# Designs tried in a protein design chat: VH-VL binders against COMM domain-containing protein 3 (commd3). Part 26

Target 1, 195 residues: COMM domain-containing protein 3 (commd3), of Dictyostelium discoideum (Social amoeba) (q54qk4)
Amino acid sequence: MNLSEDVLKGIETLSDEKLINDSVFKHIIDTCFLVILKKKTESDLFDNKAVSSVDTIALKQTFSAFIVFILESMKINYDQSSISDLLEEHKLSSSRIDFISNYFKEYRVAIRKHLSVTNFHFPHIIDVNWRLDLFMKSNAVEKLNTPVYLINLTTEQEENVKGKVQFAATLDQLQDLVFKLRDAQKQIERSSIKS
Short names: E, the ipSAE of ESMFold2; O, the ipSAE of OpenDDE; V2, 0.75 times the mean of E and O plus 0.25 times the DockQ between their complexes.

## First folded at step 19 (VH-VL; framework fv_olinvacimab)

Design J04 (from B06 with heavy chain S54K K55G; at its last look DockQ between E and O 0.16; V2 from the best seeds 0.00; counts 0 for: pae O 2.9 > 2, placed apart)
Fold by OpenDDE, look of step 19:
Structure J04 (fold): chain C 195 residues (1-195), chain A 118 residues (1-118), chain B 107 residues (1-107)
Amino acid sequence: as target 1 above (195 residues)
Amino acid sequence: QMQLVQSGAEVKKPGASVKLSCKASGYTFTTYYMHWVRQAPGQRLEWMGEINPKGGRTNYNEKFKSRVTITVDKSASTAYMELSSLRSEDTAVYYCARWSFDYAFDIWGQGTLVTVSS
Amino acid sequence: NFMLTQPPSVSVSPGKTARITCRGDNIGSKNVHWYQQRPGQAPVLVMYYDSDRPSGIPERFSGSNSGNTATLTISGVEAGDEADYYCQVWDKSSRYVFGTGTKVTVL
């Protein structure tokens, strides 16, 4: 199965029990499956007090990664041993693999059925706005003014179904993001030429 | 019908080795983990180890880790368990069992009696 | 080492309800499975994930798990229910752990 490095990294994040405790882990897994089945929305990911302890970006990345993992796994009808092997390779505990396996057992058929009749995909970005904010960091030595860009992405899943993604980035982070997006763009262009 | 068929009873002397087989049928062999569980007379079930038939990854009970080897032949849909340095205490019925998606042993072999005696 | 403790035996009259307990530290946070083993036979899965019943297992079998105790309940006990019953969990240190087993006798 061809998963991107970012997706694999996101899956591996699920193995970090310090970052993602059991409560958060269960919530992420539950939410991922139910979002795929249109029983919940992505916003429900934040509808749990336990997730407040986790970095928002990390949480979203992990969530997205696992969604992709589920969908790709079901798309190719990935078997138990393969799923388990992949998760083990990324250092998930047997307990957590057990938990995930239960959800696959419960929802495998439904997800595959859903995939057969619909093209499940992430929302598309349809608009972008940003503003510059200044954060002052005060430490024992000096005060630093660090510019931060607040970025709002307007997304659309279906016609007239819009969402919003908000995040903050420093100049360096934004540059990194732009670089990665440019890279992605090139890859898309290459794929389009080959098709 | 899904089933696991194990090799026949074994009689061994102390210090010897025994290799048991478990042939799977009725399902895709590489799809599920295979486990070995033993039961001494009048005793509870005891997990020995597991193998992912697809990648060959194994995990063992620490109690047996030094003496047990679990392998598979994918072409034959067969799992094997070899136990070395046999002792009288190893006298037991040995079961292979499939690990289902819900992490339960949903299919068991009929068991193989291994008797270790002088 | 994680341990699961079951009563050695449970006696029940036909038609009555048998309750088999499985005790372990914080077992309620684990997934508990149950197996039935009749004399001279291999174990048979009768309950998984605390309360899920495999196909072919009668509805009179039910399971619960909370705190430090999981329970397999057999209502309307029949002669054919006479067997040894084992609970099982996964543990981080011991991996797959079976209970001590409970012999259910139908009087």
Scores: ipSAE 0.043, ipTM 0.642, lowest interface PAE 2.9, mean pLDDT 89
Fold by ESMFold2, look of step 19:
Structure J04 (fold): chain C 195 residues (1-195), chain A 118 residues (1-118), chain B 107 residues (1-107)
Amino acid sequence: as target 1 above (195 residues)
Amino acid sequence: QMQLVQSGAEVKKPGASVKLSCKASGYTFTTYYMHWVRQAPGQRLEWMGEINPKGGRTNYNEKFKSRVTITVDKSASTAYMELSSLRSEDTAVYYCARWSFDYAFDIWGQGTLVTVSS
Amino acid sequence: NFMLTQPPSVSVSPGKTARITCRGDNIGSKNVHWYQQRPGQAPVLVMYYDSDRPSGIPERFSGSNSGNTATLTISGVEAGDEADYYCQVWDKSSRYVFGTGTKVTVL
């Protein structure tokens, strides 16, 4: 694993049981895994009384370092032995290593699936639906109505896995999108005619 | 081909000890925790303990903690389990299995029958 | 102590569907793995993380997990599916917990 000095130092901070007590430790680990799954935000790290006594810079550095650690361990396909040995090398106790291992047992596959979906670039579009909505700002500040098209694309990946992509566009944005799609279609047609 | 090959059947008297082996091949031995799981005749599988083969750290089922010792020989890609103070209730097939965070217990040894009789 | 209970047996005719249940308190909050054990053989992983299928396991094997029940479903049952089936979870206090086992008989 290639981790920077800053990341390794942030991980090693988790071993200092006087600086990071068990309550703070568990909160940091929980928040790191759930932020990756987009079930929590960085604000949740700081909105907890357990962390109020910890220097905010150290807390943010440790939090960021551990997120990098989680993601790098998945990228290089480290399993329990390699992760445990790294943490032991940086002086984490057996109980803290076990706690971290439990989170990998709970969330590793969910995170890997989440990252796989966000890494997918272009599924096939099989259906389009739209609706015109009027976008209006509060009466406290006068603003002209702006028509917005709400577009729903039904997509399909290999093996009949379906998904949805929803977005909003003004008329100008939609016209630009349609123009770019037509231009891409023409370029594909030129390539497919080539013998 | 990933494989776990275990030592042969054992017959023991109550109060004796047994040491079983489990040799791994076809994957990097030090990447995955190795586990021991037993199955008494007609009963469910029962987890006994685990070892980190790279660092040597173990965790045991409390039921067996005073009697079980799991070790490894990294150079031989082999895990060992020793069970002491054997009782007739310890008659079982003993399996080694590797645990993967991604795939759970995805590889099992063939099992070793240990018979404890007076 | 976290406990997993399975029916002792399930009988199914060839071509029909076998449903093997695994009950535990709030098992839906856990990741459930399933193993097939043929007579005289070691367990073989047939489902992991509730519904993921290992390479080489046919699509007629599927899994679900919610509430207090996880289920392994084998559709289009074949004679070769006759085996014992065990569910398994990781639990913080009880560690690696196996179910009581279900013998599937194909008649």
Scores: ipSAE 0.546, ipTM 0.807, lowest interface PAE 2.3, mean pLDDT 85
ESMFold2 (binder alone), look of step 19: mean pLDDT 95; pTM 0.961

Design J05 (from C02 with heavy chain T103V, light chain D50N; at its last look DockQ between E and O 0.40; V2 from the best seeds 0.00; counts 0 for: pae O 2.5 > 2)
Fold by ESMFold2, look of step 19:
Structure J05 (fold): chain C 195 residues (1-195), chain A 118 residues (1-118), chain B 107 residues (1-107)
Amino acid sequence: as target 1 above (195 residues)
Amino acid sequence: QMQLVQSGAEVKKPGASVKLSCKASGYTFTTYYMHWVRQAPGQRLEWMGEINPSKGRTNYNEKFKSRVTITVDKSASTAYMELSSLRSEDTAVYYCARWSFDVAFDIWGQGTLVTVSS
Amino acid sequence: NFMLTQPPSVSVSPGKTARITCRGDNIGDKNVHWYQQRPGQAPVLVMYYNSDRPSGIPERFSGSNSGNTATLTISGVEAGDEADYYCQVWDKSSRYVFGTGTKVTVL
């Protein structure tokens, strides 16, 4: 799995049981999985009294990082031991690792199917918005020096059906995405010339 | 190609212990949790416990927790299950099985018969 | 404790359809997996996540899950389908739960 150091720091925030108690932790994990399935929105993360005692930057950091983690684990088909080992390497307790594993058992296949349906018609991107955000490590006073961008894509299909694609990425991840998109564009151009 | 090969049948007396083995091949042993599931004659399958073979962390069915120990030898790609204080009702076929988030219990060992008789 | 109940047996004629039910409280909210066990053999996965087929399982095997009942359906039943069939779920409280089993007899 190729996660940036700053995304990994966001995941490590889930290990700080003083900053993120168990009720907050469970809420974050539940919201991450259900947002990907479009059963919840990002506002559900903040519209909960349990999270009111948590620094907003830390909350956004771990939420965005964990969504990236879920999606990347899907892409490379990491299974339970690989996921558990990564989370343990980043200091999560056994009980928190087990809780996350239970969500993968429940939702992993549903998320894969949902993402396949979302890409069915190759919708066109008609708008891109982003904002820079900062993520805190386990202590609230520590500042991350690497920005994390919250990306919102507005999409449209031929029948004027609008959609949204939301994700978080570091600058390194955005540069990698741009590189891969440029490579795909060159490949399409070569196919057109050859054909 | 992917296989789980288990140790041979055992005959034990009540109060003894048994340690069964399960050797994996054809896949990366440390990527998936390994499980032990038993089946008494004419009965349903019953989950006993699981292990992360990379780190050795276990979770057990409460019914067996005081008597079962699951371990691994990573270098041999082999999982073990030890059941102590055997009783006649522990007579069963014991299976190892791999769990995948994507496919559930997709690979099973051939099973090991343990007979407990006085 | 989450419980899964299956009929003890189902008899079908060759070429007909066998329907094997698995009952549990709100099982429709669970992911149901199915295993075939031939006499003297280990279980073999034949359906997972309610309705997905593993590689090598013929299309005549299908699955559904809603309400309190999950169903494994075998159309065009063959003699080789004679086996015990078990449903299975993962549950937060009871962990890995198997059904009571159904013996399918092909007459």
Scores: ipSAE 0.735, ipTM 0.889, lowest interface PAE 1.1, mean pLDDT 86
Fold by OpenDDE, look of step 20:
Structure J05 (fold): chain C 195 residues (1-195), chain A 118 residues (1-118), chain B 107 residues (1-107)
Amino acid sequence: as target 1 above (195 residues)
Amino acid sequence: QMQLVQSGAEVKKPGASVKLSCKASGYTFTTYYMHWVRQAPGQRLEWMGEINPSKGRTNYNEKFKSRVTITVDKSASTAYMELSSLRSEDTAVYYCARWSFDVAFDIWGQGTLVTVSS
Amino acid sequence: NFMLTQPPSVSVSPGKTARITCRGDNIGDKNVHWYQQRPGQAPVLVMYYNSDRPSGIPERFSGSNSGNTATLTISGVEAGDEADYYCQVWDKSSRYVFGTGTKVTVL
């Protein structure tokens, strides 16, 4: 696997038990996998008190490096033994290698599916529902008692993993949204013709 | 054509040790973890341990950790499982099985009966 | 210790549908695999990662997993489907865990 020197250094940082204790290590690994799966964000990396002992820059670099490692590993469908060997080469302990391997066992298929479908893009809208609420006061509109449309978007990022986006819009806001979406559609159509 | 072939049946006395073999063929031996799983008569499958054939790294079920040793001979594409201090309760069919990230335990050996009796 | 519980037996008539359940705490958040074991034979993988079928496994076999229950469904049951079925998961504490097994009898 062709990883940059920076990525490899970041992986090696995970072997430093003095810099990255077991608690921090586990948190980093967990967060990396869950960020890839869009269950967490990068900001969640800093939500653990244990990480306060680690230099922020080092933490971010390590985090980013490991993300790349996971993604590249999944991209080439790297086998468990090869992953383990690479980590061992970069001086990770057997315990930490085992920990990482377990996460791959758990999330490998999900990550690959995610990569195949979205390539780390936004979830796709698969369904749209709306209703009109005549009694909703919109804080965004100066006019009191304006009808508000409640829009529910069903999204899909992975197969059988659905999300929901809910928002409210006035008629004017909705019209603006529709206009912008139509514009986008036209642009997509133009691009498709050129390809 | 991928297969695991295990050694023959064993009869042992309590307190003895048994070493079983599992020969792999039809795939790259070192790229997949090898596992041992046993099944006592009329009982469920029970995981015993695993080994990375490339590096020899092992993980064991805590229940067997003190008595089980899993090893490999890469040159022979063969995995071994040694169980010591045998008890009557160890009477079971022992399976080796390959683990794949993609498909879990997708290849199994034919099983080896180990009988422990006084 | 993580545990998987299966009904000890399921009886089904030929051509009917058999459903084998596997229960575990929050098993829906795990990947469940299923194995078929005919008498005197080694286990055979019949379902992996909840709902994926290995090559050679008929479409009659399907899998689902949600909540606390995973289910292996065998539609159009045939005599050859008579076997023990085991669910399996990986758990961080217990590692590789097999269910208690379900004997499927074709009447």
Scores: ipSAE 0.128, ipTM 0.681, lowest interface PAE 2.5, mean pLDDT 89
ESMFold2 (binder alone), look of step 19: mean pLDDT 95; pTM 0.961
OpenDDE, look of step 19: ipSAE 0.017; ipTM 0.571
ESMFold2, look of step 20: ipSAE 0.685; ipTM 0.862
ESMFold2 (binder alone), look of step 20: mean pLDDT 95; pTM 0.962

Design J06 (from C02 with light chain S94K; at its last look DockQ between E and O 0.17; V2 from the best seeds 0.00; counts 0 for: pae O 2.2 > 2, placed apart)
Fold by ESMFold2, look of step 19:
Structure J06 (fold): chain C 195 residues (1-195), chain A 118 residues (1-118), chain B 107 residues (1-107)
Amino acid sequence: as target 1 above (195 residues)
Amino acid sequence: QMQLVQSGAEVKKPGASVKLSCKASGYTFTTYYMHWVRQAPGQRLEWMGEINPSKGRTNYNEKFKSRVTITVDKSASTAYMELSSLRSEDTAVYYCARWSFDTAFDIWGQGTLVTVSS
Amino acid sequence: NFMLTQPPSVSVSPGKTARITCRGDNIGDKNVHWYQQRPGQAPVLVMYYDSDRPSGIPERFSGSNSGNTATLTISGVEAGDEADYYCQVWDKSKRYVFGTGTKVTVL
């Protein structure tokens, strides 16, 4: 599995039991799986009293990283041992690894089916907007700010049926996305020429 | 061709131990958890425990936890199950099986009959 | 305590439809897997995640799951379908739970 440095850092944040207690951890995992299934939204991540004690940027980064982890593990068909070993390498406890494994047992096939249907009904990107947000805390302890880009994609499934896709990314995450999109474009161009 | 091949039948006295083997072939042994499941004559299947064959971490059914030990030899692609303090009620066919997140228990060994009698 | 209950037996004439039920409290909220076991043989997966067929299982095998009942349906029953059938779920408290089993007899 080839994950960006920011994604790996976000996954490793799930191992910090002082920052992410068990109640917060369970909520993050549950929300990640259900957001992929369109049963929840990102706002549901923040609609739980347990997460109010956690830094908002760290929470968003961990949430986004774990969604990428779920989807990438499914793309390369990782199973329980491979997933467990990766999570252990990033310091997650056996109880947290077991909790995550249970969610794969429950939801992985549903997610695969959902993604297959979505592929048949893929909207076109017709516009892109972005802005930079900066997270600042006013407290006695200075923290390092990480700029976050809010990216809005305007889509069109059929003429005059418009949608919106919004996500947040750090500069490093955005650079990784651009690299992966360029690599995918090269692969599509090669496939159309190859005969 | 993916398969699990188990060791042969065993006859044991009450109080003895038995150690069964399960050799995997045709897939990457260390990617999937391996499980042991038993079936007493005329009874349903009963889950005993699982192991991560890459790291050796186990989880056991509480019913068997004090008597069962599951291990692996990665270089031989082989899982083992040892059951101690055997009773006549432990007479059963013991299966190894692979669990996949995608397809549940999709590969089973042929089973090993263990008979516990005086 | 959570249990999966199946009828002990089902008799079906060749060419007809066998319906094997698996009852459990709110089983419709769980993913149900089905195994066929011929006498003296290991179980073989015949249905997973309620209604998905493994490679090599014919389309006459189908599955459903709602409420308190999951059902494995075998249409066009053949003599070779005579076997024991077990449902199974993963449960967060009981882990891997198997049903009581149903012997399908083809007469």
Scores: ipSAE 0.700, ipTM 0.878, lowest interface PAE 1.3, mean pLDDT 86
Fold by OpenDDE, look of step 19:
Structure J06 (fold): chain C 195 residues (1-195), chain A 118 residues (1-118), chain B 107 residues (1-107)
Amino acid sequence: as target 1 above (195 residues)
Amino acid sequence: QMQLVQSGAEVKKPGASVKLSCKASGYTFTTYYMHWVRQAPGQRLEWMGEINPSKGRTNYNEKFKSRVTITVDKSASTAYMELSSLRSEDTAVYYCARWSFDTAFDIWGQGTLVTVSS
Amino acid sequence: NFMLTQPPSVSVSPGKTARITCRGDNIGDKNVHWYQQRPGQAPVLVMYYDSDRPSGIPERFSGSNSGNTATLTISGVEAGDEADYYCQVWDKSKRYVFGTGTKVTVL
């Protein structure tokens, strides 16, 4: 299974008993599964007083990482041994592995039914706006006095919940981005043809 | 062929202990959990406990936790279940069954009748 | 207290369809497995993960699970299908839970 480094790091964070005590650990795991099953929301992650001892960013990262892990595992229908081995590789204790395994025992099929829900982690881009800034220095650009494109992405995570992502890019950076996006597009097209 | 073969029928007095065996063959013993499930006459199946043969970790039904011990001999591919302080209500057919995430209880032993009578 | 409830008995004529239900709170969110037990024999897995058939189980057997009810369906019932059938789930409170069992009688 190809998990990103960030996801793997998030999983490894769950092995840190000093940072993530047993109460917090159980809450994170429980919340992840129930969020996937649409029984809870992400906001419920913060409803437990025990999580107050953990940095909010770290908590969110760990939560997101583990969600991805669950979904990816179920997407490929990962077996018990493989799940356990992966978690063991990332230094989770046997107790914590068993705890996680129990949730898979209970919810494996239900999770797989929800695999079509891809928007848990990534908002969808619904609109793109851009403008050229010829005069302003952007800290995001290494080259001084270079025209910079200001890009505004409008995203949608849930129905009627819109977000915005803003970034600056030089022509070269933008070209690189376009190239990568085109590459991605080609890959998607290829995958669609094979399906 | 994959199979679980259990030890023979037992007759015990109240207060005694019984130890049953379940020998696995035809598959890698350590890759599946081994469970014990019993069935009293005319009653439904009742889960007693499980063991991970690889790690030796056990989980028990709270109802039996104080009286049941599940062990394995990996070298013999054999699981054991010992039930102590036997009562008349413990009269049942006892089954061993292997389990995994992917297969549920896909292989069962033939069952062992344990009769507890004064 | 999580429980699985099955009808005590289902009678069906040969060639007809038998439906065995298993009811439990939010059982549709759980993995349901089914076992067949003929008289004097050990249980046999006939359905796992709601609708998957183990090798050797006829296509006449099918399973579904939604809401509060899981169903094992046996089409074209044969005399050999006469048995007790048990549903089973894993529950965080009780771990491995079996249903009350349903006796299927072929008339």
Scores: ipSAE 0.121, ipTM 0.670, lowest interface PAE 2.2, mean pLDDT 89
ESMFold2 (binder alone), look of step 19: mean pLDDT 95; pTM 0.959

## First folded at step 20 (VH-VL; framework fv_olinvacimab)

Design K01 (from C02 with light chain D50N; at its last look DockQ between E and O 0.20; V2 from the best seeds 0.00; counts 0 for: pae O 3.0 > 2, placed apart)
Fold by OpenDDE, look of step 20:
Structure K01 (fold): chain C 195 residues (1-195), chain A 118 residues (1-118), chain B 107 residues (1-107)
Amino acid sequence: as target 1 above (195 residues)
Amino acid sequence: QMQLVQSGAEVKKPGASVKLSCKASGYTFTTYYMHWVRQAPGQRLEWMGEINPSKGRTNYNEKFKSRVTITVDKSASTAYMELSSLRSEDTAVYYCARWSFDTAFDIWGQGTLVTVSS
Amino acid sequence: NFMLTQPPSVSVSPGKTARITCRGDNIGDKNVHWYQQRPGQAPVLVMYYNSDRPSGIPERFSGSNSGNTATLTISGVEAGDEADYYCQVWDKSSRYVFGTGTKVTVL
């Protein structure tokens, strides 16, 4: 498996029992799997008091590294022995390897299914709705009584999982957005011609 | 051709120990976990423990942790399960089964009846 | 302790469809495996990872898993399908957990 040096270093950090105690370790692993499964968010990583003893940057790096590890492992359908060997190579204890392996036992298929559907890409916009609100005071606009457009984007990441993005924009802001989107469109068109 | 062959039936008295064997053939012994699962008469399957034959790492059901020992002889492709301090409630058919991420418990031994009676 | 609950018995006529349920908290997020055990025999894997069939298992067998219930479906039930069926999952607290078992009787 081709993992970056940074990712490997992050994985190795999980072997440091002084820096990452057992409680923190378990929390990181649990959170990583559940974040991938969209059951938790990255912010949940910091909700455990145990992590307060760990440098925030180190924690984030370790977290991100392990996420990549999980995803790459699942992408290539890494077997149990290979996962274990890799972790052993990076000096994780047998106990910690066992712990991680157990999570793979539980969530392996779910993660692969998730990857097949979302490929961790940004959600796609599937619908756009807008309305004009004449009474909204925009804090961003110095001018009183400026009409504000309320934009609702319906997004889809999974076949049956819809999201919504809502934002407000003045006419000028909307024009700017449209301009940028048109520009992007042109760039896409150009790229498509070259391929 | 892949199979697990278990040792024969055992009759034991309460307080005694029993050691069962499970010989693997037809596949690479060290690439699969070996598990022991028992089934009392008319009862559901109950997981007892596992071993990674390659690493020697074991995990046990907490219920049996104090009485069960799972070992392997890699040279003989054989797994063992020893259960001590036998009780009447331990009367059951004991199965070995191989396990992997890819196949779950895809191969089982034929089972070994252990009878514990005074 | 994580528990899997199955109906004690399911009766089905030949040629009909049998559905065996396995209930557990958030079982839909877990990988469910199914085993068939005929009288006096060792268990046989008939479904793994919710819906995958091992080699040799007929297409009549299918699996699904969502919410709190996993289901093994046997279409076109035959006399040979009469057996006990067990669901199984891995759980962080209980490790390998088997269901209570369902006896399928072919009438």
Scores: ipSAE 0.032, ipTM 0.637, lowest interface PAE 3.0, mean pLDDT 89
Fold by ESMFold2, look of step 20:
Structure K01 (fold): chain C 195 residues (1-195), chain A 118 residues (1-118), chain B 107 residues (1-107)
Amino acid sequence: as target 1 above (195 residues)
Amino acid sequence: QMQLVQSGAEVKKPGASVKLSCKASGYTFTTYYMHWVRQAPGQRLEWMGEINPSKGRTNYNEKFKSRVTITVDKSASTAYMELSSLRSEDTAVYYCARWSFDTAFDIWGQGTLVTVSS
Amino acid sequence: NFMLTQPPSVSVSPGKTARITCRGDNIGDKNVHWYQQRPGQAPVLVMYYNSDRPSGIPERFSGSNSGNTATLTISGVEAGDEADYYCQVWDKSSRYVFGTGTKVTVL
């Protein structure tokens, strides 16, 4: 199973009982499985008072990592021992491993059927634009700021149906994004060579 | 061809122990949990416990937890179940079975009859 | 704890349809698996996840699960279908739960 370092880090965060208590843990696992089944959305992850004390970035990273884990385990046909061993290697307790195993017993076949019947085409990025935005010095007030890049992704899911994704990022955030995209690309290439 | 082959029938006295074996072939032994399920004469199937054959971690039915021990020899692709302090109500056919997340109990051993008689 | 109840027996004429029920509280929210056990033999999986058929099981075997009742249906019953049939679920509290069993007799 070839998971990126970021995915494995996100999975291992689920072992930190100080950061992720059992109530939060169960909510994350439940939401991951149900989002894949289209019964919940990512916003449902945040619609629980128990998660409000958890850092938003850590929460999203863990959530995304575990979704990738579920999907990859299904592509490779890992079963209970292989999944349990990987989770144990990343410090999850036996009770948390058993909880995750129970969700696989409940939902694995439903997810496989959903993915086989529902052929969702992801929007393709067809254009990228960005602008460096700086606060310029003015006569009244001197302002200094870190460069912020406004990034526009133009997407196309179906013929003549375009979408737009816009976000702002600091240089550090962009470097992190580029690193994660490179890592994901290498992971996809290695999976293609093996399959 | 995937199969589970169990050890032969046993006759035991009350208070003794029995250790049964289940040899797997035709699949990767350490990928799936192995289970033990028993069936008393004329009764339903009853789950006893499970083991992760890769790491040896077990979960037992609370009814049997004090008397049952499930172990594995990975190099022999063999699971074992030991039941101690036997009673006459332990007379049953004992099955090993593989659980898959995808296909439930899809492979069963042929069963081992254990008779507990004074 | 979670219980699964089946009728003790069902009699059916050759070529007719046998319906084997499995009752449990909100069983429709669970994934039901079915096993056939011929006399003196180990159980054999004949249906899993309510309605999925293993390779090698004839298409005349089908399954459904709704509300408090799951049903295994065998159409065009043959003498070789005479066996005991068990439903089974996994449950958070009771773990691996088997039904009481139904003996299908082909008359």
Scores: ipSAE 0.757, ipTM 0.896, lowest interface PAE 1.1, mean pLDDT 86
ESMFold2 (binder alone), look of step 20: mean pLDDT 95; pTM 0.963

